# VHH binders against q9uj72: the designs that were tried, part 25

Target 1, 324 residues: q9uj72
Amino acid sequence: MFCGDYVQGTIFPAPNFNPIMDAQMLGGALQGFDCDKDMLINILTQRCNAQRMMIAEAYQSMYGRDLIGDMREQLSDHFKDVMAGLMYPPPLYDAHELWHAMKGVGTDENCLIEILASRTNGEIFQMREAYCLQYSNNLQEDIYSETSGHFRDTLMNLVQGTREEGYTDPAMAAQDAMVLWEACQQKTGEHKTMLQMILCNKSYQQLRLVFQEFQNISGQDMVDAINECYDGYFQELLVAIVLCVRDKPAYFAYRLYSAIHDFGFHNKTVIRILIARSEIDLLTIRKRYKERYGKSLFHDIRNFASGHYKKALLAICAGDAEDY
Short names: E, the ipSAE of ESMFold2; O, the ipSAE of ESMFold2 at other seeds; V2, 0.75 times the mean of E and O plus 0.25 times the DockQ between their complexes.

## First folded at step 9 (VHH; framework vhh_8dlx_2)

Design L1 (at its last look DockQ between E and O 0.87; V2 from the best seeds 0.00; counts 0 for: framework grips)
Fold by ESMFold2 at other seeds, look of step 9:
Structure L1 (fold): chain B 324 residues (1-324), chain A 122 residues (1-122)
Amino acid sequence: as target 1 above (324 residues)
Amino acid sequence: EVQLVESGGGVVQPGRSLRLSCAASGFTFDDHAMHWVRQAPGKGLEWIGNIYRSGRTFYNPSLSSLVTISRDDSTNTLYLQMNSLRAEDTAIYYCAKGRYKTDFWHAYPDYWGKGTLVTVSS
């Protein structure tokens, strides 16, 4: 069956945009010991990222101050993370999240998976540029040094940003499916390499054909097969790739549901997804969330978050009329 | 029907002070944030400051030493006190209101008055 579903965000360019007046109201909100957090939310969540950049420039021009710096000084905790995160250009936000996922002794593998399994070739290219400019480091080299095994090999393929585009070959799809099926049967290091190369390099359209052929050959869903055959972060990364190929908004809806319910409320994951997807497909993610889980994303955020942090998240998420 | 009517404008000499008023009607005045905004000839809108129900005030940092905003909820009146006026303070001054206090967007102005002209000249 062919579905003509289109993706849509929740944040659009504001009409009648006045960056100078916005900057003045933000200046007032951030001046002194008291902070007008509602004003910050009312402005920054209702402008697209390009408009926020213009506001930051106006703020610097008028007051000689760095808007992000002023917010980091005045704000705290998760509210700070939301408001500061909104001010990053999207490639730099991805770079920022990857840098902090790998800095220090430990590595946040789930952050690496979520970003690298879901981004397009163009997004990956732009985040590599931003990473180099901001941190004076090579993103690929940092991933290599902070990860290992087939997990590393898979991330290294994804971060190249060279997935095939526009390629569809039904005959090859059947052959690729047989390779995936054999990799689940044999589970050798070389079979793992063959499997991740198919998942990382074939176009999304080709992979959908491959997954259908895999089900025809094996009688089993691709995700279920990966879960039975593999473990650890390699398994989680392969599943993330398959889910993103099938229905990327549904993948993010699943990640949000898990972040809200499985560990109380995993703030970093919720913040990252809402900000990163706000201008891309967050409205579609909301629809998938409600369809699958019965409650709106808005409702669940309201139920589990609090204070101005909650208000900021709800402003980015937005809701249907019944949520209000 | 919501109405915001600014008054107290006119011609004033440099160095003098001026108090503007905004008479509000058609809504529960004490449940809304209120704002002053101005527009000088040939220039864009300039936000002056606001005042919340609680009396908390926030000001454009460029103007904070020159202006004071107050409100009288018993008479539904918003005030702007301006001191040491200069020629660059010549502008149309607008009163604006925020949405109801429990609205998500209550801090941002959603309705504007017609404005009152202040001319600072010798």
Scores: ipSAE 0.729, ipTM 0.923, lowest interface PAE 1.2, mean pLDDT 92
Fold by ESMFold2, look of step 9:
Formats: sequence, structure tokens, C-alpha cells
Structure L1 (fold): chain B 324 residues (1-324), chain A 122 residues (1-122)
Amino acid sequence: as target 1 above (324 residues)
Amino acid sequence: EVQLVESGGGVVQPGRSLRLSCAASGFTFDDHAMHWVRQAPGKGLEWIGNIYRSGRTFYNPSLSSLVTISRDDSTNTLYLQMNSLRAEDTAIYYCAKGRYKTDFWHAYPDYWGKGTLVTVSS
């Protein structure tokens, strides 16, 4: 049987965990005139999310205060975003990021793509519930109102959280590959719909067979074909789906490299990926990053960021300390 | 060999004051953050506060009005001044040190002393 990729994060449950004493140290760090930013990092990046929730509960019980709220009052800029982000339960963090991607004028389509193309059925179900509870809004309705066209249709399919998880079928893979090939040859709305339905609904294992058959019948790589046939955010979303099916850690490594080295100061992308993947596959992402780009993620973050923001990112990355 | 030796404990009456000392050796005291922690009988550890090389101090909010931490780098000594002692202040008091000042994890304590017992009773 296939269990998917064997992957590792960088943050694990701390041994000898004492949430009461951790909360006391955080109280000292936050409730005086000065803020002990190094203590915040030394504690919060070295506990798993479940342990951080216990610290927040202890802090509330002892001091009658909201730990996230106290951090937001004392901290600023990207450092605040990292430290506050660490305190969100994973489904709520995804919901938080999607809410802010769609709030106000303009939409952060890359955030929508990154989250919805990469999350499992269970993660999507839990983020929809968290979104409703936290914001009193329906995630699907908000995506619908903030997006349009085939981009919208594809996101709406992904956010259902109903990707097939069943047995692979090689004969059906050949049929699906023919449908994808036809869709890449023609530019009709019907073909775009058929293409995104296959990519959104078939299991990862089935899609890998489909991509092999696509190569066999077309002589062309699936990503190259999509890039030739489509453009805009629809194209970017389809490519993200294909890349996540092939090698999800490599997709995130690519996203991190782009966020660090491209124009536009994509701090939010770096923060989001490091936090969201820290307990899932960030160690594997680091390996893919070094393999593909020659320098470690740790090295590039050290050059990208400064101050306590840099220290927090490096602690989450928990990586190679050596310059390359 | 790192050593932290607490002293100044003993029996004291409620309402009185005490000054505890921690003599440090085996490392460059000047370059480390220092902490006080206590454990009352049958209870868990309670962080009191810390002091950095710079003299910056941070305290458990529950204790901040009752304690003062200071350090004398010329004698490698950490101090805890406690005022208006109460029966609940009966505990073993430990000093602890952080790592070297340029270490990434320098703020968090990584080594404890053996402690000194303070008993607040008539």
C-alpha cells in the first residue's frame, strides 16, 4: 500500500514540558515595560503547537490575559506576525491567512492557491469549520465573492475537501490523460472545466499515473502543457496542483525560494510556509531546497531577514547553521 | 566545571526580609543571563525572574512587587532580595544560568544549582 510521502517537520513536542513555568517566563517577558523578545523565541519556537496551546491556557488562567493579545501589543511588523502565528491552532491559522488574503480591496490569490492546492481533505474540512467559528462567515461563499472565472471554479472544487482517496485505476488513467490532452489542445470553457475537475477530484496516486500517460500520449510534460494552454491565476493554480501531486515539499521549496529572491518583499509567504509546515514536512522542504538551489534555506533566511524576525524564522527552520 | 552555590537560606519569621546569594564558578559569569526559580514543598517549579548581563530584569508578574534580582559581576554573585515574606514563600530557591551571551538560546536557563531552603515560620 501507499501512505504518501514519508516526511518530517522541524518542530516536535518538547520533553520535560512545563506549561506553568513557560507561561510565567512569558508573563515576565510581556507584562513589564520592556519586552524580552529572545525569551519569546526561546520558548515558543521550541514547543509544538499543542504545547503552545497549553501555555496560552496556563497564561490565561494565571494572569487573566490573552497571550496572543499581549504579544500583539508589545511586538511589531513581521516579528509580531511570526510570534502570533505560532499561537494559532493549524486549522485556524489557515483560516486566518485566507481571511486576510480576501479582506478589503484586492485579493492575495497566491495565498489562496498555496493553501487550497496543498491541503488534504481533513485539513480543508477543519479550516472551513475554524473559519466559520472565528469569523462568522462561510469560507466557500467568501471565495466565491472574491474570485471569478475558472480560477473561482477550481478553488470552489478544492475547498469542498472531497478529493478521491481510493484505489488507482490504470485504465482510467489513460482515459483521464486523453481528456487532459484534449483540454490542452482546445480553449473552450467545457475543456477547462473537465481539466480542473480531474486535477481537483482524482487521488494523488491516480494523478501520478495520469501524468505518466499524458507524457506518453503527448510527449509533453503536464506543467509545460498547462503553461502553453493557459495563463493568469487559473494557470498558476493548475500548476500548483500538479506540483503538489508530484512533490509537495518541492512545491513549498520553490515557493520559499521565489518569496526570498523575487521582487516584492514576500515576507508573508515565508512566514506562512514556515509556520504551517513546521510540524508536517519543513525538514523535507529544507532538503528539497538545498538539493535544488545549492544553498540551505537557513542560509537564505539569514541573508533575507534581520533582527528578532530573522532569529524567529531561523529557530522554526531549525536547520543548517553552516554558511555554504 | 560549572557550579552554582546558593546560600542565605534558613528559618525566618513572616513579614521579614531575606537576601539570598548564588556564587558562580567554572564559567564567565559576566556573559550569562541568570535566573531565580523556587519550589515549595509538594508543588511545582515557579520562575521568579531573571537578569541579563546588561542589568535588565524580568519578573514573574505574581512576584514582581516582592522581589529584586541583582548581580555583582566583580564577585561572580547573583542576589535575590525578598521582602514581606509569607508562609507560602517557604521553598527551595535555585539559581540557574543561561548559555553564553552570543548563543542563540542564551535567554533560557540551561543549568541549575542545588538550591537553598527558606522556611517562613514562627
Scores: ipSAE 0.727, ipTM 0.922, lowest interface PAE 1.2, mean pLDDT 91
ESMFold2 (binder alone), look of step 9: mean pLDDT 82; pTM 0.833

Design L2 (at its last look DockQ between E and O 0.91; V2 from the best seeds 0.00; counts 0 for: framework grips)
Fold by ESMFold2 at other seeds, look of step 9:
Structure L2 (fold): chain B 324 residues (1-324), chain A 122 residues (1-122)
Amino acid sequence: as target 1 above (324 residues)
Amino acid sequence: EVQLVESGGGVVQPGRSLRLSCAASGFTFDDHAMHWVRQAPGKGLEWIGNIYRSGRTFYNPSLSSLVTISRDDSTNTLYLQMNSLRAEDTAIYYCAKGKSKRDFWHAYPDYWGKGTLVTVSS
């Protein structure tokens, strides 16, 4: 890939946008005893999130009803999750996914990792605000109560949303790399604390210098070293942080590939990533996916999903030359 | 060349019924969803409803008790039956078509007729 390649999504603002007519067509699709699922897909996957919010407002104004609520009543299974998910503002979607990751028995640690390791300071701030407004709960308190150990400590550091920005200091990078190397050698609780503090708090630019110095000192790639030194969700979270620092679209491509090909069909992960990244970097994620795995994301989704669920995922994935 | 020609408009008294027709040519009519859309003076477009090749219909909830859409695939004709007409039903009425049934985006309208004016006036 060429240096300077900018990230791109797959969903853009639609031209000649008419939210009132869109809302009327959605009303027709949802009000009868038979749902017009193709109409839902044809409208909602071809509008950006801001436009979908305007459609929801028009729908409420016209019919006195909540569009998300009507879709959840009329739709089922994974298709419901895709269509309803598209209607969330991005911070509220993150909050929604975190809430449901923690709400029931057990915790979906992979959801916590994927969201908190990848979001910027601004995105974290907005999701905390959305979580508080929507659920009347404090996101940090819920993470604390649902997790433990160094995994919790690392998530708690990430969710503060206070990563340094624009800081680079080559001498400090060498020092930080030595701390990471010692942490891999000694593996005490204090070393784990120092390691996660470096990974969570230093800027992306500084961490890239740190990872270079780590390679110089140890002869090892940082991810390989973490995998050899640590285990469990703490290890998985540290790896996610490193991968996001290096190449965030590649991290999401890896997550999608794993979700599609792992035993158990991880639909929630596929849905979440496609929706959350659709306006940010999903096109770039697709490029990384094909580069790394040989087959296009579109191809693998076609074989992963069926029915209107598949149609919706493919519509969000849009723009793959190997389509059909 | 694709053509959609609406007819049956004109001046009609409140409370009466009116049937509009749309003659279609230049495409395989029975492979396409068909729509009715209207535009009242000074207002934006208002979707009335559609009908798929199967005969399934969906209507704007605000109009569903007042209108009926039907199609005759043997004559390539789309119909809109409107009952109990009111002054607010004064509008230009457009016939529209979706893409082919084979197209992923087949449900949404992509081509519009020129429209026929209906004036509901006492």
Scores: ipSAE 0.652, ipTM 0.903, lowest interface PAE 1.7, mean pLDDT 90
Fold by ESMFold2, look of step 9:
Structure L2 (fold): chain B 324 residues (1-324), chain A 122 residues (1-122)
Amino acid sequence: as target 1 above (324 residues)
Amino acid sequence: EVQLVESGGGVVQPGRSLRLSCAASGFTFDDHAMHWVRQAPGKGLEWIGNIYRSGRTFYNPSLSSLVTISRDDSTNTLYLQMNSLRAEDTAIYYCAKGKSKRDFWHAYPDYWGKGTLVTVSS
């Protein structure tokens, strides 16, 4: 485990890993109608994704059965979503979540925003590949058909996975900041296009310079300016991009807090973030959550969920000693 | 001090049955899930099954027709009944316990006995 900066997950490779014995215990847990849900949690949340895939391979080799399929047959509701979601390789999980966000009546725009605003070029490339292989569909074409307006244009730019990398130019940062300021003043379709192209295409390092120059020119924080100038899902997407550039773990902490406390209780958002960030930065997200909101994410999940669903979420989130 | 002591092993002829025992001490036996695991010579660990404090049992699907796990909470004893033994059942058989029911990780084994050797041969 590397702890050299603020970014760290909560799930690590298990020591003394035995995929065959794990698969045997899961086979016992899933045999018949009476499922051992505690065993599922005790094993699957304590293995990294690579180890879970080895368990699934051992399960299929020994029993001739698909572990994900067996779990979907035996489990229900949100607990099923957590346990099955843990078994997806990360690119396929992103692809799965995007597919279900767009199929059926309506579109889950917040899922599209959360995934596409936060993923790196490499992650976007891998999720497009997984989407094509799994669904025999083109992700970009599906986004185009299910969305519209500047929101669509921005998503289509992000999903290209072509953000500039490793480039900074302070003189261009000042120029880009002036373009953003003018776009907030005039708000034409062309200005909206210029604004989203800067936010989608410039490197993270360059955008941090741009945001500082924007503050210098306008006297205003970039997020506040976007909130005053724009509305709808276009505005929400632009804000998500800025927040991810500044402090991606804090963005996810904000999303989790909103999902837990907003009217409607958005279980799918909580599940998606916990699974997707569990090996990347979920520990860092927990720290940002407690710093900003006063109570630990563990505490809020304990009050948000119930039963084995709660146990699974808490196992992925983990807590500080005081939470237990 | 937690102790798990397996007994009942030895040399047994093919086709016969055998009942193993595990005497538990140093913890509140009826508050813990209990497991049987075996290791054949030169092989990895093989989970046989478990039994919860409620009496619910779960078995390795490959072994479920051949074994029965039971517990007697009044004598702090775990049992493994094995039927129709074959040479491939030769192994060291281990008793293991989970953590307390109140522990989040109570289902997974956290402590192991030293094992008892079962040899199936003529």
Scores: ipSAE 0.641, ipTM 0.898, lowest interface PAE 1.8, mean pLDDT 91
ESMFold2 (binder alone), look of step 9: mean pLDDT 82; pTM 0.832

Design L3 (at its last look DockQ between E and O 0.01; V2 from the best seeds 0.00; counts 0 for: pae O 21.3 > 2, placed apart)
Fold by ESMFold2, look of step 9:
Structure L3 (fold): chain B 324 residues (1-324), chain A 122 residues (1-122)
Amino acid sequence: as target 1 above (324 residues)
Amino acid sequence: EVQLVESGGGVVQPGRSLRLSCAASGFTFDDHAMHWVRQAPGKGLEWIGNIYHRGRTFYNPSLSSLVTISRDDSTNTLYLQMNSLRAEDTAIYYCAKGRSKTDFWHAYPDYWGKGTLVTVSS
């Protein structure tokens, strides 16, 4: 049905931006006995990330205080996570989310998949630098130590940030598709390695040709084939890669729907996607969400979240006229 | 030839439960996601939910608390369980075949049944 090449976010640079006035209003909201949470929302969700950085600088200049720190002291729970998350530069936000996904005894594999399968080479490079600077540790080493098997091997390839870019090779697409088809037939460790190397290393444009050839050879859609042939986090990661190659906004719509409806409202996933995609493709994600699931993302957030947390999420998500 | 035949519709009182069935033939049933869609009188189509070839389900969130979709691949049958029916649930209920095993994309199902009428009244 409708699918455009253009993607768009929901948060844009505010016109007539005044970081000093914004910082003053935030200071008034944060420095009293009560916190004016509506003021925080009205300012921070209506500025782009670059403008939020200027507000934080103005706030520090005016009050001698760290805006993120002040918000963390005054706010709680998921509302805190949204408001603090908005104040991270994008590479540092990705690094922050990966750090907490691997911290402690458990690993949040879905967070690792979502970030590493979807980010471009440049985003991965900047994320690795931010991770090193913030945590004094190597992102690749942490992924290696916290994961195992072909799931680890695939993540390690993605985190290198070295996916091929530029020209496609239609003749090689047929060979690549044959390798993928053999991997679904034989399922050996060597075939799994070859499969993930193709999916991680070939350009998006080349992979789209490969998926067309795979359909021709097997009569199957690539996602269907992976779901039938493999299981566990390796399977989920391979699917995420394919979906991001085909229609990255649709991948995030699927992730949001799952986060809202599978086993309760998974706050961390909803927050992460809304913030990370707000200036990139969240508007396009909204369109995919409504097309596939029948109700708008705005509707679902309104029905499953509450309080100022809900207001913040809805302000980031925004809605079509019929949502209001 | 793909055929989808819904059954189990009829008149039911508010608050009652109803189970709809869809008999599928003419394609490899366990290779496809399957959908339920409904259309109330004078309204447009409303997607109820789908079920992947491996049984994972996704629902329209406005209906998720009152519907359950299941499939029996041994009999090529799709089911819709509806609970606590209201007058607003009066509609023609359609079974529809997905294009792929997971039907992750937003494309409409490619084959539809003729539907079964459910009327919720006293």
Scores: ipSAE 0.000, ipTM 0.164, lowest interface PAE 19.4, mean pLDDT 87
Fold by ESMFold2 at other seeds, look of step 9:
Structure L3 (fold): chain B 324 residues (1-324), chain A 122 residues (1-122)
Amino acid sequence: as target 1 above (324 residues)
Amino acid sequence: EVQLVESGGGVVQPGRSLRLSCAASGFTFDDHAMHWVRQAPGKGLEWIGNIYHRGRTFYNPSLSSLVTISRDDSTNTLYLQMNSLRAEDTAIYYCAKGRSKTDFWHAYPDYWGKGTLVTVSS
């Protein structure tokens, strides 16, 4: 008997796909004084991102217009953000979210943490390219300018996209665990630097060994130790890294629960996670959410959102039917 | 430097056909999609259709049975054939230059002609 946890999304390529017909229906839905929002939902949430890109190309060729632009003009509020967000290629969506997290006065550090702590080397590379092409700016330079301290240094390490892949060394894991344990005891700038270098640069497989050795030498769970030793956005980022290494779908379930319950319904966070994870692991995230919090993600969205916005989010979430 | 000059407009009786042309210069015509757009009196712009550099066409579904777009790359000329004209087809008809067929971020034509007036009346 072989058992394993699978990561799976909720949005898949549609069968019998016709991008010209889809573009025609979207054009009809967006024309006139009363936009057919249900048509937009029924098409765009039922196509994968690659298919949506083909629809956007057909729409541009057919109408000479930018589909994203037309949606932004005709739609409003959070429904606009969902429908327009579905039309972004994934690297550009990450770049868009990071740009707006840093644009203007202030910075949305939780957006930076969520994206940079969770993305793979390949995703980070593609996101940096998209950011440069779209905004004519360097993502690394913008992060450096908008952040400071060890939080900055950690983000700068993550955004390099150079985490070691696949290699494990049990002897080195024990040494790394001792460094992490001393960093929690001494709390110097050099210890913080060594700690974030380990967490940002070692492979996921190696870090799981490191966390096991940390438990052995300290008697503490790694997250509990970080929470006791550090504070602020540096602490939050370190915790996000550890949680992503252990169980990335569970990290996103935690983020969704927090976005829904802890500080009012934080629309941007819910939208971002549902769109970004819809083809990757959103089904697995739903399972972790139910396991941890007792209610399904679908149920919580249904209770806290309304209107066509709710319909779109629930369509991406893809229902409650297999939940316990 | 891009120039688009529409011609062939004028007064025409209902039920008749009309062919508009657009003389293009100042760019590599056969590397660009081209568009026709119209504006009826007191109304907004209405996209009629486009044609790719390789000749594939797309039309506004409301007009697709009544119009045909073609191009002649040897003379750098874009054409709009309109059939069974009605009074509601009275408009200024514009020729417009597409940005390219890989124009993902440039949804709208970047250069427009001055237009040619078509008046359908009896």
Scores: ipSAE 0.000, ipTM 0.107, lowest interface PAE 21.3, mean pLDDT 86
ESMFold2 (binder alone), look of step 9: mean pLDDT 84; pTM 0.861

Design L4 (at its last look DockQ between E and O 0.43; V2 from the best seeds 0.00; counts 0 for: pae E 18.1 > 2)
Fold by ESMFold2, look of step 9:
Structure L4 (fold): chain B 324 residues (1-324), chain A 122 residues (1-122)
Amino acid sequence: as target 1 above (324 residues)
Amino acid sequence: EVQLVESGGGVVQPGRSLRLSCAASGFTFDDHAMHWVRQAPGKGLEWIGNIYRSGRTFYNPSLSSLVTISRDDSTNTLYLQMNSLRAEDTAIYYCAKGRSKTDFWHAYLDYWGKGTLVTVSS
């Protein structure tokens, strides 16, 4: 076992968990016209997803009602999106986000990129199953229909969930790097196809060797080369793949910073990342965020969100002692 | 039977220019990307560059200021022009054929010539 940072989330199983009591408190909070939103936050952000599923089962047993449906009826706007999102099993949440990215007016390419560039083979398999069961549609067919060009081809390769997991080969890494360099220089359709096939299909371990060899032969960082050679969503997807291979928590920190600070502050992106990463690596993402940007993620969320929406996001994010 | 025959090697003075030729036979020359590779004494293979069916070229970044690749499809001949030669350019120079008309990777080189020796010496 090599030494290094272990990834860690911010939401853990609650001790002394009582799903019946939690369901009763949620029922009381949701009754009538005046919803107790602080109660919803205090319960749902302080239970892990598995515990939330048990609460939803207890709620249905006690009231004959769907907890998610009741929350959607009583809540609005971004606060609703956070609270309802917490109630999805992780594969179904990914499927839900992809479905909404494609089935509205237009396509939310950034959502497609963030999910498909970052998920493991196992996560993609589970997500495809959830999509089929929930929406009675094939995820790959929907991606094909809603996207085009090399962007589509790259997403289609990723969604297969068949990235290699094999032995690294340093000699082949040099050859792969030369192919990537040629693709950046020549930019034909054939070259773009070869570039995305290498990035989508080689193992993370092999790609790290490839990126080092790329810098050795070209004098350029791989991300800088892609940014200079390509544009549009294809370029953004390729960069996302490279960043996820190098340091996935740092990729999400970058996406959060961009979503908070760029024009048109993207609430959906912040919500999606906080929920999806809360039990996986959100604590590690917080560390990368502070290291890179100087201020804590907690601080930046506090300054850009308001009301119960802010309270919910901050409860999921949690903070260091100095944030409170 | 694919054959690639390099010529134009020999002893050359530092600072001079040299043009190597590769005569190709046994395949449809203009359907394939063609490559130059070299091996200096005691070193591994070093890819120099290629030329596509279209005439576009791609070079090893370390050598791009020193070399020019061209092809003459009417005579089935590949050329390597080298300028301002130095002792470190002493090597066996090989031409090589890409496997198919869509094969542009040097790692997919299926046929190689026997090479021509270039010695840069006073």
Scores: ipSAE 0.000, ipTM 0.174, lowest interface PAE 18.1, mean pLDDT 86
Fold by ESMFold2 at other seeds, look of step 9:
Structure L4 (fold): chain B 324 residues (1-324), chain A 122 residues (1-122)
Amino acid sequence: as target 1 above (324 residues)
Amino acid sequence: EVQLVESGGGVVQPGRSLRLSCAASGFTFDDHAMHWVRQAPGKGLEWIGNIYRSGRTFYNPSLSSLVTISRDDSTNTLYLQMNSLRAEDTAIYYCAKGRSKTDFWHAYLDYWGKGTLVTVSS
């Protein structure tokens, strides 16, 4: 599925873009007798992030006001989270989500896994810079202090943003697979270290060859082997890495399905994925979702959310004609 | 200069056992995992197994009942014991060195011997 697949988002640069007109309409929506939430949705979900930044600048120039601040004053709950999230530059959005995942009591390990297992070297470097500028903290140091064990070690390797790129050696793939197989059989701390170093440092193309050789040697799928061999957040992180290597849109489809259908209502996860993937591969994620789960993502979001929160999510997701 | 020299190959009858040796020099032998790999005529490389610095072994699952790997760190020698040899075990057998000095668990191979031919014929 990776070879020959074209990935695509759902949000594109709007044609005939006029940031001054957009800013005027937003000013009217936010200053009215009642906030016109539908106008906010109709504009902001139909512009790409770069265009949203230009709208915010035009708004500030025209009204002397911070558009994001004005929206935070008028909006609440999950709808506010969606609309504010759309206004973050992508590296800062990742940094924001990681910061809040680690703040306070406990840590949101699923957020750490989802972001760090899926981002490219370039995305990781940009998010580290954004994190430092916004919070005056070092992302790597915060991950180190908030996590422990092999889960920490794996996240620390991912956050370096130094995965090999373009390297492929089919002969070495068998050797890498033997190391992974041994790690599943012997499970010592040193084996866990070797396993995560391979998964974090080898290129995606090399790892796909490694996973094929692993199947040949062991008779097992790599994800099934990890699930049988390990547990806890270390296991979940390793699985996330493997799934992202194989088919990153399918990984996000799985995460969305889990967030929508699992007990506890995981609104943060749904919002984060829709925003972060909207200009990258959300259309492809929709296709994987329907292929695997039978219903469209649009259909499941319609049943998951309500009110203007639902309208915003559905506008970002978009659907096929049959969904409407 | 890293040097690995295999010996003990030759013509052997089916059903017999054979022990191969690999004399190592040019590196600190007891700091590295050591491996056996074979190549049958017209086929690709097949990893047989390894032995770690600690003496712990790990084998290709398809061969694990037929082979035993051992090492003698005092003589810098690696051994492969093969039992119940079959015609399909005809191959060039290579000794190979693991890359890391301190790495018990790495399977990466950076230096290879020239190989010793084992022919299993009736």
Scores: ipSAE 0.000, ipTM 0.218, lowest interface PAE 17.1, mean pLDDT 87
ESMFold2 (binder alone), look of step 9: mean pLDDT 81; pTM 0.826

